VH-VL binders against q8ixk2r445to577. Designs and how they scored, part 3

Target 1, 133 residues: q8ixk2r445to577
Amino acid sequence: FFGMLQNKGLTDYCFDYNPPDENQIVGHQVILYLCHGMGQNQFFEYTSQKEIRYNTHQPEGCIAVEAGMDTLIMHLCEETAPENQKFILQEDGSLFHEQSKKCVQAARKESSDSFVPLLRDCTNSDHQKWFFK

## First folded at step 1 (VH-VL)

Design z17
Fold by ESMFold2-Fast, scan of step 3:
Structure z17 (fold): chain C 133 residues (1-133), chain A 120 residues (1-120), chain B 107 residues (1-107)
Amino acid sequence: as target 1 above (133 residues)
Amino acid sequence: QVQLVQSGAEVKKPGASVKVSCKASGYTFTDYYMHWVRQAPGQGLEWMGYINPYSGNTKYNEKFKGKATMTSDTSASTAYMELSSLRSDDTAVYYCARGEYSSSWDFDYWGQGTTVTVSS
Amino acid sequence: DIVMTQSPSTLSASVGDRVTITCKASQSISNYVAWYQQKPGKAPKLLISDASSLESGVPSRFSGSGSGTEFTLTISSLQPDDFATYFCQQYDSYPLTFGQGTKLEIK
C-alpha cells in the first residue's frame, strides 16, 4: 500500500512529516495534519517488511518507536527492518506495533490544538483505525 | 458571541423533501465542523453526520446515508441539511451543533432546533 | 456501534441533594465522553467533555469521572435550575452515539 495514511476517527487527518531542517530528515516526531491530497510530506509507503517508509528524500526514512516511548519518530531505514520499525496493518485497520504490543492512535498533543500518532493499548476505537488513500 | 440560528418549523407530506438551514455567526465558520443531531418526540438524541465547511467533506451515520444530504455555503456562513423521501418516523427536532475539528466531538454550541413534522 | 446505557432512566430528588448518574459504554472508549443538560423545548447544553473537564461557565457543583466503560456525572447540592434531562455521548468511534437520557425530576 502507498499514499496518504488517514485516520478513520479523525477523518480529515493524515500522517505528516515536516522536519524543521530539510537537511536533517531523521530524529523528529511524526505528526497528524489536515489531509491535502498532494502527497509530498504526507506520502508514505507500507512495505512487505511492515515498514512505514517516507520516500520523498534520500536517504529514506522509516517510522520507529524507541524503547519506553509512545511517540513515532523518523529513523533511517535499515537493510533488514528492526522490530521497532515494524507495524502490522491489520484487516480491521488497526496499526499494531509488534515490539511494544500497542496500537497507533490519533491523539491530541499536550497543550496544543495539534494531533500526533501515539502508541496506546489496543482498543476497537476508530482513532486507532487507519487506511491508505 | 457565537450563535447558530436555524430555519423555522416545517410540516411536510410523506414522500416530500425538506431542507433545514443553520446560520453561524460570532466565529470563523470554516474553523469548526457542523454536526446534525435529531431528536424524535420524547426520545433521545441521534447523530446524523457532519460537514467540514473548510473542505466540503461530509461523514454520515450509515442510517442516514442516502437519506440526508449535508452542504454548506461559506460566503453565507450557513450549513444545510436536506432530508428526502420523508416518512412519518422522520418527525423530529433537528439540531445543528458545532464541533472542533482538531479535538473531541463534543458540541459546545447548538442551534435552537427545527421541528419537522411529517403527516398527512 | 458503541451503545451508551444510562442509569437510572428517571431520578427523583430534592433541592440540596447529591445526585449521581451513570453511563456505561458497550466497549472501551477511554475518556472520550461528553455530558449534556437539556431542558424541555431547548437545545442541549454541554456540561463536561473528556469525561471530567468542566465546560467554562458551568457551575462547579457539576463533576464528571470515569474511564474505559463506566462514567459518572455528579451534581452536588442540587439547585432548582438543575431539574432537566441529562445525556452522555461518546466520541471515540463513528457513529457518535448518545445515552438514552436520565430525567432528573422534583421528588
Scores: ipSAE 0.007, ipTM 0.617, lowest interface PAE 9.2, mean pLDDT 87
Fold by OpenDDE, second read of step 2:
Structure z17 (fold): chain C 133 residues (1-133), chain A 120 residues (1-120), chain B 107 residues (1-107)
Amino acid sequence: as target 1 above (133 residues)
Amino acid sequence: QVQLVQSGAEVKKPGASVKVSCKASGYTFTDYYMHWVRQAPGQGLEWMGYINPYSGNTKYNEKFKGKATMTSDTSASTAYMELSSLRSDDTAVYYCARGEYSSSWDFDYWGQGTTVTVSS
Amino acid sequence: DIVMTQSPSTLSASVGDRVTITCKASQSISNYVAWYQQKPGKAPKLLISDASSLESGVPSRFSGSGSGTEFTLTISSLQPDDFATYFCQQYDSYPLTFGQGTKLEIK
């Protein structure tokens, strides 16, 4: 699966990544932004290694969850996907992070009008359901 | 000042169609979703669906698929909802309500409502 | 569909009373709950969003609380203007759904 990764509950919002430096694509937080289908910042791929890969630039980035965190951060992809980069996109649309045993939920950034994907306890909320468009 | 002004009351026969309008003002029409909610006499509220005026995308409550059709005219800052094959149980007040581009699909502004009466 | 069950359906109270209306969701819905006030012949008015966020212009005597499956709207001291019908709403999942309403009447 590839393309825009769109949230069901937070309608018309997609995974978005726009690093400040095109030559340094890692270390920043993945956010949610209105789906626009333009540019490179909303194109992601779900791979056979269970990665959510940002491959519009080389080297390729893979979404990771750092220890103790609930945010999604861009890391470099590795030959073998590390445990903190493994997600299961389930048939019901839930995006499950294997290591944390939590689900990715569209959420409002605290004290902000912006939105981010965050790890939360898995529920049946549409805000935890995602699909590629 | 945000305002949603709906078209006037309608009286229809069974089998007929009706199109309700909701004119928005006081804000950028395409920056918000327009939802439709109905309320049968003495009953609660039912969410019917929404339209995104910017994209034209719609989402319907399954209960109203085939019954309601939502459209919008950005040039007129107006949302429309058409009800087809009207039945007596379609008698209700129909509201347009503004929703934000957010996870909070709460409705901060409402139209005054349009009463649709279906009777033989 | 997520069912929002309000209680009570009707509530009689006096000016100055503290009243609480409850909504129970058929499943956990985080804090994705709004409360509305509706007076006869008028459209609903948004009072609370995100379970506990008071809307601008709404008197502070109104408050919302709860998470998961149980949510409450509280009016700390009823005023004459507060007698109306109140609705809860969830926006955790589509379709969006409302409670059946609570009519707050003068005792």
Scores: ipSAE 0.555, ipTM 0.867, lowest interface PAE 1.0, mean pLDDT 94

Design z19
Fold by OpenDDE, second read of step 2:
Structure z19 (fold): chain C 133 residues (1-133), chain A 119 residues (1-119), chain B 107 residues (1-107)
Amino acid sequence: as target 1 above (133 residues)
Amino acid sequence: QVQLVQSGAEVKKPGASVKVSCKASGYTFTDYYMHWVRQAPGQGLEWMGYINPYSGNTKYNEKFKGKATMTSDTSASTAYMELSSLRSDDTAVYYCARSYDYGEWFDPWGQGTTVTVSS
Amino acid sequence: DIVMTQSPSTLSASVGDRVTITCKASQSISNYVAWYQQKPGKAPKLLISDASSLESGVPSRFSGSGSGTEFTLTISSLQPDDFATYFCQQYDSYPLTFGQGTKLEIK
C-alpha cells in the first residue's frame, strides 16, 4: 500500500512530513495535514516489513516510536525493521504499533488547531482508522 | 456574520421529490463541510450526511443512502439536498449545518426547512 | 453505530437550580462530544464542543465534562432563558449520532 495515508474520523486529514532540511530527513515529528495530494510530503508506503516508509527522499525514512513517547518520529529505515518501527495496518483500518501495543490515533494538539498522529489505547474510533488513498 | 439560509417549507405528495437549498454567507463556503440533519415532529436529531464543497466529496448515513442526494454550487455558495420517493415518514424539519474540517460539530445551523409529505 | 443514551428524557427544575444532563456512549469516544440547546421552532445552538469547550457567547453557567463513555452537561444556576431541549452529539465515528434529547421544563 502506498499514497496518502488518510484518517477516517478526522476527515480529509493525512499523514504529513516536511523536514526543514532535505538532507536531514530524520528526527522530526509526523503530523496531520489536509490531504492535498501535491508534493511528496504526504506520500507514504506500508511495506512487507510492516514499516511506514517516507521514501520520497534518500535515504528512506521510516516512522518510529521512541521509548516513552506517544508521537511518531521519522527515523532512518534499516535493513531489518526494528521493533519500534513495526506497525500493523489491519483490515478494519486500525494502525497498530506492535511494540507499544497501542493504536495510532488522529489527535488535536492541546490549545491548537493542529493535528498529529499519537499512540493511544486501541478503540473502535474512526480517528484510529486509516486508509491509503 | 456567518449565516445559513434555507429554502421555504415544502408540501409534497408521496412518491414525489423535493430539493432543499441552503445558502451560506459570511464565510468561505469551500472551507467548511455542510451537513444535513433531520428532525421528525417531536423527535430527536438524525445526521443524514455531509458534502465537502471544496472537493465535492460526500458521506451519507447508510439510513439515507438512496433517499438523500447532497450537492453544492460553489459559485452560489449554496448546498442542496434532494429527497426522493417521499413517504409520510419523511415528514420532518431538515437542517443544514456547517462543520469544521477538524471537528464534526455543527455551527451555525440553518433555520430549517419543513417538508411535509401528505396524500 | 454509536448510541448516545441521554438522561433524563425530561427534567423539571426551578430557576436557580443546578441541573445535570448525562449522555452515555455505547463505546469509548474520547472527548468527541458536542452539546446543543434547542428551543421550540428554532434550530439547535451549539453550546459545547470537545466535551468541555465552551463556545463563545455561551454563558459560563454552562459546562461540560467527561471522557470515554460518560459525558455531562451542567447548568450551575438555571436561568429563565435556559428552559429548552438539550442534545448531545458524538463525532468519534460515522455515522454521527445524537442523544434522544432532554427537555428541561420549568417546575
Scores: ipSAE 0.025, ipTM 0.717, lowest interface PAE 4.5, mean pLDDT 92
Fold by ESMFold2-Fast, scan of step 3:
Structure z19 (fold): chain C 133 residues (1-133), chain A 119 residues (1-119), chain B 107 residues (1-107)
Amino acid sequence: as target 1 above (133 residues)
Amino acid sequence: QVQLVQSGAEVKKPGASVKVSCKASGYTFTDYYMHWVRQAPGQGLEWMGYINPYSGNTKYNEKFKGKATMTSDTSASTAYMELSSLRSDDTAVYYCARSYDYGEWFDPWGQGTTVTVSS
Amino acid sequence: DIVMTQSPSTLSASVGDRVTITCKASQSISNYVAWYQQKPGKAPKLLISDASSLESGVPSRFSGSGSGTEFTLTISSLQPDDFATYFCQQYDSYPLTFGQGTKLEIK
């Protein structure tokens, strides 16, 4: 699957990554932003290795979760995907992070009315259901 | 089962403070926001604010800034709401309620704590 | 602040009736609406989230619909247990706000 990764519950919002410099694509948090349908910073690929790959800029990045954290951070992709970069996109649309045993959820940022994807206990909520557009 | 249990009824004099507790069980306390909502006798529901038990961060309804203080104790899975400088119009049932951080609908609710302010 | 206005404020109905309660928001709130049932002396109980998502354990006679500024809660065949006060709540923006409530009473 590839395209804009959209939330079922937060229907107008997509995974979005805007690195400060296109030559330094790692280390920043993935956000959710209004889906614009133009690809670019909202274009992601779900790979056979269960990675969520950001390939709009070079070098390509892979979404990861650091140990003990709940935020999704952009890392460099590895030749063999490490466990912290593996997400199972399930039949019902859930994104299950195998290493933490938690699900990716659309969540509000406390300091603003903006949204981010976070790891939370898995529920049947539409805010934990994702699909490629 | 997921449950929120609140402290018992309080009767206070004007000018006093009251601290209501809300003990959570049956889920991971730090994975959800804890909100406080009050209901004056015969009136509707009024949102006071929330605390994120994971970070300790709070968000208050402007009306309650400087009046209400929300805290939490992660080791005890308990949230607290303290109301200062009580007036008779603070007489209400105070509820704690759990929400997700992406959608603040409330499930479950605590049973409520009646606070009566009288001279 | 987003103002939530419910209508009617009081609704008289009989067992077996189809009843509809309306909630209007002062600005567009997408589908960020929840509905609660409150019985005298009890805490509110969640019925519906995301305007139309029925909460687990809530009878199928309850349904929600709407988006933007107008939302409805429908009970398709009223039961004795359904006489209560119903509240809508928006969670589009802070502060979170509730409708004033609709009291459903026996006709």
Scores: ipSAE 0.035, ipTM 0.689, lowest interface PAE 4.9, mean pLDDT 89

Design z38
Fold by ESMFold2-Fast, scan of step 3:
Structure z38 (fold): chain C 133 residues (1-133), chain A 120 residues (1-120), chain B 107 residues (1-107)
Amino acid sequence: as target 1 above (133 residues)
Amino acid sequence: QVQLVQSGAEVKKPGASVKVSCKASGYTFTRYAMHWVRQAPGQGLEWMGYINPGSGKTKYNEKFKGKATMTSDTSASTAYMELSSLRSDDTAVYYCARPYSSGRWYFDLWGQGTTVTVSS
Amino acid sequence: DIVMTQSPSTLSASVGDRVTITCKASQSISSYVAWYQQKPGKAPKLLISDASSLESGVPSRFSGSGSGTEFTLTISSLQPDDFATYFCQQYHSYPYTFGQGTKLEIK
């Protein structure tokens, strides 16, 4: 699978990675923004190693969640995917983060009203269902 | 020189159609969406929709669904907006506008505008 | 639709004045607000993006602030070139919407 990762509940929003400095691709939070259909900053690849890759810049980035955190951060991809970079895209559209045993949910960022993907306890909410467009 | 150049003013009768062009230069046409915004005389700005020039896919403001048609010609780096079944309240200046980047959709580049007058 | 309401609709001021224009959104829009300047017969010109980021080439006397539902554009020392109509725009939700405009006139 590859393309724009769109949310079923927050229907106009897609995974988006647009770091403020193009020379520093790693370390910034993945956000949700209005799906624009242009690919680029919203183009992701789901790999056979269960990674969500961002290939718009070099070096390639892989979405990760650090221990104890709930935010999705862009890390450098590794030859063998580490556990914190593995997400299981399930048939119902749930995106399960294997290491934390939580699901990716479209959520309102505290106090700013912008939207971000966050790890939450798994539910049947449409805000936890994702698909490639 | 990055610029958007629009076609000239049009005067149309009620019920006619008008097709406005917007020619892009100085950047890669297919890497940015092209939006359309209109402004009636003495009034504010109204967003009509956008087209992805590379794919031809469009998104319309609900008010313009079935009335506006957006297309693009990648070989000519030109976007088009056709407005059908014209009424007097379609009299406006029509702008094409390019978002700042694919990740932020405020408009830093605008065409000069095309005046469309609908009169009987 | 998100309704953007500007105040005042018309403002009379003198060169050297500090001018403030307010834009209110009918629902929370984070910082997804841009400000434009429009002179008669011309296309709008981007001044501020993301509520407070000054566009390159725009004089430093212009500044923006706010988040959520209330946003402000300030001109710290008004110059003759600043008499124009100003618009706010939200890009948080489709359809994108603009304020009705604030006409800044010479006093």
Scores: ipSAE 0.281, ipTM 0.792, lowest interface PAE 4.5, mean pLDDT 89

## First folded at step 3 (VH-VL)

Design C6
Fold by OpenDDE, look of step 5:
Structure C6 (fold): chain C 133 residues (1-133), chain A 120 residues (1-120), chain B 112 residues (1-112)
Amino acid sequence: as target 1 above (133 residues)
Amino acid sequence: QVQLVQSGAEVKKPGASVKVSCKASGYTFTHYWMHWVRQAPGQGLEWMGYINPSSGYTKYHQNFKDRVTMTRDTSISTAYMELSRLRSDDTAVYYCARVPDYTKGFFDYWGQGTTVTVSS
Amino acid sequence: DIVMSQSPSSLSASVGDRVTITCKSSQSVFYSSNNKNYLAWYQQKPGKSPKLLIYWASTRESGVPDRFSGSGSGTDFTLTISSLQPEDFATYYCQQYHSYPTFGQGTKLEIK
């Protein structure tokens, strides 16, 4: 699966990655933004290695969850995918992070009009449902 | 054995366009990113951009993004680089170069180079 | 762009000499998660394509003689030829791939 990763509950919002410096693509947070399909910011791939790749950069980036965090951060992909980069996109649309045993949920950033994907306890909420478009 | 074979030398006038081809063999073409690098006479190496042969996604250096187009034909394992609105300082040897996998960004195999000369 | 600066731009040496070339990056090319430096070295002879020598700063490409070695971390790197052979006279380039690829300006190694 590849393309825009869109949320079901937060209608018309997609995974978006736009680092402040394109020459330093690691260490920044993945956010949600209106789906526009333009440029490299909203293009992702879910692979058989359970990675969510930001495959518009070489070397490719992979979304990771750092220890003790609930945010999605961009790392570089590795030959052997580390545990914190492994996700399961379920048939029901839920996106499950194996290491934390939590699901990715579209959420409003505190004290902000912005939205971000965050790890939360798994529920049946449409805000935890994702699909590629 | 992995091979990248490029098209022959080109001589162009200023304002014209040139399209260089790079035919890959000895490996699965769509599994490896292809980059383009040029080298002006007596100068160093300059990265131009890359293409994912699988998806067709491209990224160009800002110095070229308004003039360069990278494409591929997967049916014949061939990558193409077209540079338009040529000027004299585009005179260079143009290389296609393969990246060994998605976790790396160095070049393990190179084409033999294509000399492009731009002169009035 | 990450700027790569090599030193020296040129040098003369004799067969059997120990040669060192330095490369400095404007930003760190070290990735803490996998403890690797995204730095490569190439050799280029006149009229030929560049040839990969070293990647991950210190790993020799298959077929590269043992006399070639790479070292360094972060922003400072070195290519060393322990005992120069006649076929080693060429131009050498460093390249970072932590970000979009950029090359050093090159170091021309000539016969003294």
Scores: ipSAE 0.604, ipTM 0.889, lowest interface PAE 0.8, mean pLDDT 95

Design D3
Fold by OpenDDE, look of step 5:
Structure D3 (fold): chain C 133 residues (1-133), chain A 119 residues (1-119), chain B 112 residues (1-112)
Amino acid sequence: as target 1 above (133 residues)
Amino acid sequence: QVQLVQSGAEVKKPGASVKVSCKASGYTFTDYFMHWVRQAPGQGLEWMGYINPDTGYTKYHQNFKDRVTMTRDTSISTAYMELSRLRSDDTAVYYCARLRYPGWYFDLWGQGTTVTVSS
Amino acid sequence: DIVMSQSPSSLSASVGDRVTITCKSSQSLLYTSNQKDYLAWYQQKPGKSPKLLIYWASTRESGVPDRFSGSGSGTDFTLTISSLQPEDFATYYCQQYFSYPTFGQGTKLEIK
């Protein structure tokens, strides 16, 4: 699967990544923004290694969750996907992070008015449902 | 001063095309998305779409995607909106309006361009 | 698209009056996670472009007089002018940006 990763509950919002420096793409948080289809910021790929790749830069970035965190941060992809970069996009639309055993939910960024994907306990909320468009 | 200046009024026949320009000054043109909004006589405001002046990427409302083309010339800080296959109900004032990512409210508007479609 | 409905479509008032304009959305503009409402208000005078007054439902844009205030949450919002001034006679629009922009049909405020 590839393209925009859109939330069902937060209508018309998609995964979005726009690092301050295009030559240093790692270390920043993935956010949510209105789905506009800009390949530079909203193009993602779910791979056979269960990665969510930001497939617009070389070297390629992969979404990771750091220990003790609930935010999605961009890391470099590795030849073998590390445990903190593995997700399961389930048939019901839930996006499950294997290491934390939590689901990705559309939420608020702390101290900000912007939306972000955060790890939360898995529920049947549409805010935890995602699909590629 | 920070402003958007649009091209002059247009009178077109049905089936024709119109291209409206919007020149930005007083700020960095590529730092803001440029949106287009129209207003039919005595009616409300209708969002048409936007362009990222930095990359040229566009997003159009479904009602216009097969008839509207948004472009820009960064060398002169100018955005363009072309609407083809004009109909009488396309008669309206067309506005350009800037938007800073993120956030989707409009803090700067052009003066508007009146487009009249009449046989 | 989210539909925005304003009321009244028009009203007459006198200088010094307290005026309230209502805007309703077809779905909630409140995001429960941050408790913010994605709603803006604009003022438009004849032959002029819209002017931003309020955003985030209740935050005044810089330079906007404090007699203008926005309130409400969810699907019901209100623009209030506490004491109407001569320069306030205009058409007012609400705009949601929870999704791609849509506007109310407008409220024309006329002198009585």
Scores: ipSAE 0.021, ipTM 0.688, lowest interface PAE 5.0, mean pLDDT 92

Design D5
Fold by OpenDDE, look of step 5:
Structure D5 (fold): chain C 133 residues (1-133), chain A 119 residues (1-119), chain B 112 residues (1-112)
Amino acid sequence: as target 1 above (133 residues)
Amino acid sequence: QVQLVQSGAEVKKPGASVKVSCKASGYTFTDYFMHWVRQAPGQGLEWMGYINPDTGYTKYHQNFKDRVTMTRDTSISTAYMELSRLRSDDTAVYYCARYHRGLSWFDPWGQGTTVTVSS
Amino acid sequence: DIVMSQSPSSLSASVGDRVTITCKSSQSLLYTSNQKDYLAWYQQKPGKSPKLLIYWASTRESGVPDRFSGSGSGTDFTLTISSLQPEDFATYYCQQYFSYPTFGQGTKLEIK
């Protein structure tokens, strides 16, 4: 699966990554933004290694969850996907992070009108449902 | 064995277009990005861009984005690089090179395709 | 773009000599998460494609003789040939893959 990773509950919002420097793409937070299908900042791939790759960059970035965090941060992909980069995109649309045993939820950023994907306890909320478009 | 075999030498007039092919064998074509690098006579290596054979996504160096088109045919594990509006300073050896997703050095390289642009 | 600067652009040496080529990057090539430097070295002989020698700054590719070694970290890297052999006269390139690929301008190693 590849393309825009769109949220079901937060209608018309997609995974978005716009690093301040294309020569330094690691360490920044993945956000949610209106799905526009333009540019390269909303193009992702779900791989057979259970990675969510930012595959519009070389080397490719892979979304990771750092220890003790609930945010999605861009790391460089590895030959063998590390545990903190493994996700399961379920048939029901839930996006499950294996290491933390939590689900990715579209959430409002604190004291902001912006949105971000965050790890939360798994529920049946449409805000935890995702699909590629 | 893993190898990349490129099409033969080309001679073009200024303003024309050239399309170079690169056939991959010995590995899963869609598991690796295909990059293109050129080398003018007596000069260094210049990165042109890449294609993801799986998705078809391309990224071009800004020096070429208006003139280069990279494509692929997965059914025959072949990548293509087309350069239009050729000029004399496009005379070079053009290489395709394999680039693993997650491993970001070039290995192997095609044998190179010589493109000569002259009046 | 990350700029790679090699030195020298050319040098002459004799068989048996110790040769050192330097490569400098405009920014650090060290990835803090895995502590690896995203730097490769290639050898190119006339009329041939580049050949991979070193990756991760210091790891020799399979089949590469022990006399070749890579060292350095961050922004300063070195390729060393401990005892030059006749087949080692060629052009050498460094390449960063921390971002979109860029190459050094090359170092031509000639027979003195």
Scores: ipSAE 0.546, ipTM 0.866, lowest interface PAE 1.0, mean pLDDT 93
Fold by ESMFold2-Fast, scan of step 7:
Structure D5 (fold): chain C 133 residues (1-133), chain A 119 residues (1-119), chain B 112 residues (1-112)
Amino acid sequence: as target 1 above (133 residues)
Amino acid sequence: QVQLVQSGAEVKKPGASVKVSCKASGYTFTDYFMHWVRQAPGQGLEWMGYINPDTGYTKYHQNFKDRVTMTRDTSISTAYMELSRLRSDDTAVYYCARYHRGLSWFDPWGQGTTVTVSS
Amino acid sequence: DIVMSQSPSSLSASVGDRVTITCKSSQSLLYTSNQKDYLAWYQQKPGKSPKLLIYWASTRESGVPDRFSGSGSGTDFTLTISSLQPEDFATYYCQQYFSYPTFGQGTKLEIK
């Protein structure tokens, strides 16, 4: 699968990666932004290794979650996907992070914050359901 | 070096369709999205939509989605915008413009195509 | 749509003047996750296409003279021309790209 990763509950919002420095592709948080097909910053590939790749730049970036964190950040892709970069896209649309045993949710940390993809306990909420468009 | 060249001025009657072309040069045509923006005489700029030249994917503004069609021909690095069922208030200069590196500001712009709709 | 409002609609000034054009958005253009303001400024001369001046609210496009600067964050933005030159008489537009693109109505800068 490849394309825009859209949220079912937060309609019209997609995974978006727009780092402050385009020459430093890794280490920054993945965000949510209106689905407008920007190509580079909203185009992701879901691979057979269960990676979500941002492959508009070289070297390719892979979405990861570091131990103890709940934010999605960009790492360099490896020849064999490490556990922190593996997400299972379930038939119900849930995006399950294997290493943490949590699901990706469109969520806010505080009431004043924007919605972003965060790791949360798995529920049946539409905010945890994703699909490629 | 990098430039967008648009087709010439058109005069149309109400109810007709117009198809404007935008030929890109100096860069890889499929690497950048192409947007369309119009400007009525003495008025501001109005975004109409875009096309991803690589995939053919389009997104249109709500105001135009039932009358506009955006296409491209990658063999000649040209994008097209067709607006149907023209009315007098569609009289405007129509611009094509490129997305900058996956970020949503416009650079460069085409020179514009004047479309006049009159009876 | 996000509504963009510019003030003033027109402005008369003399060469050498410092001029300020303001732009207000109906909602914040600051994305808190990346701390970027999704705002650009364009210059348009009669009979010509708009020309990009500034993006990310304050980053000057290559080749744009130092006298042009952008500032502001959230809902309030300004474009400043520090010492007006004859070639600067034009219409200026702000544009948001926080959602589907919308433009301010324009500020026409006229010679006094």
Scores: ipSAE 0.007, ipTM 0.576, lowest interface PAE 11.2, mean pLDDT 85

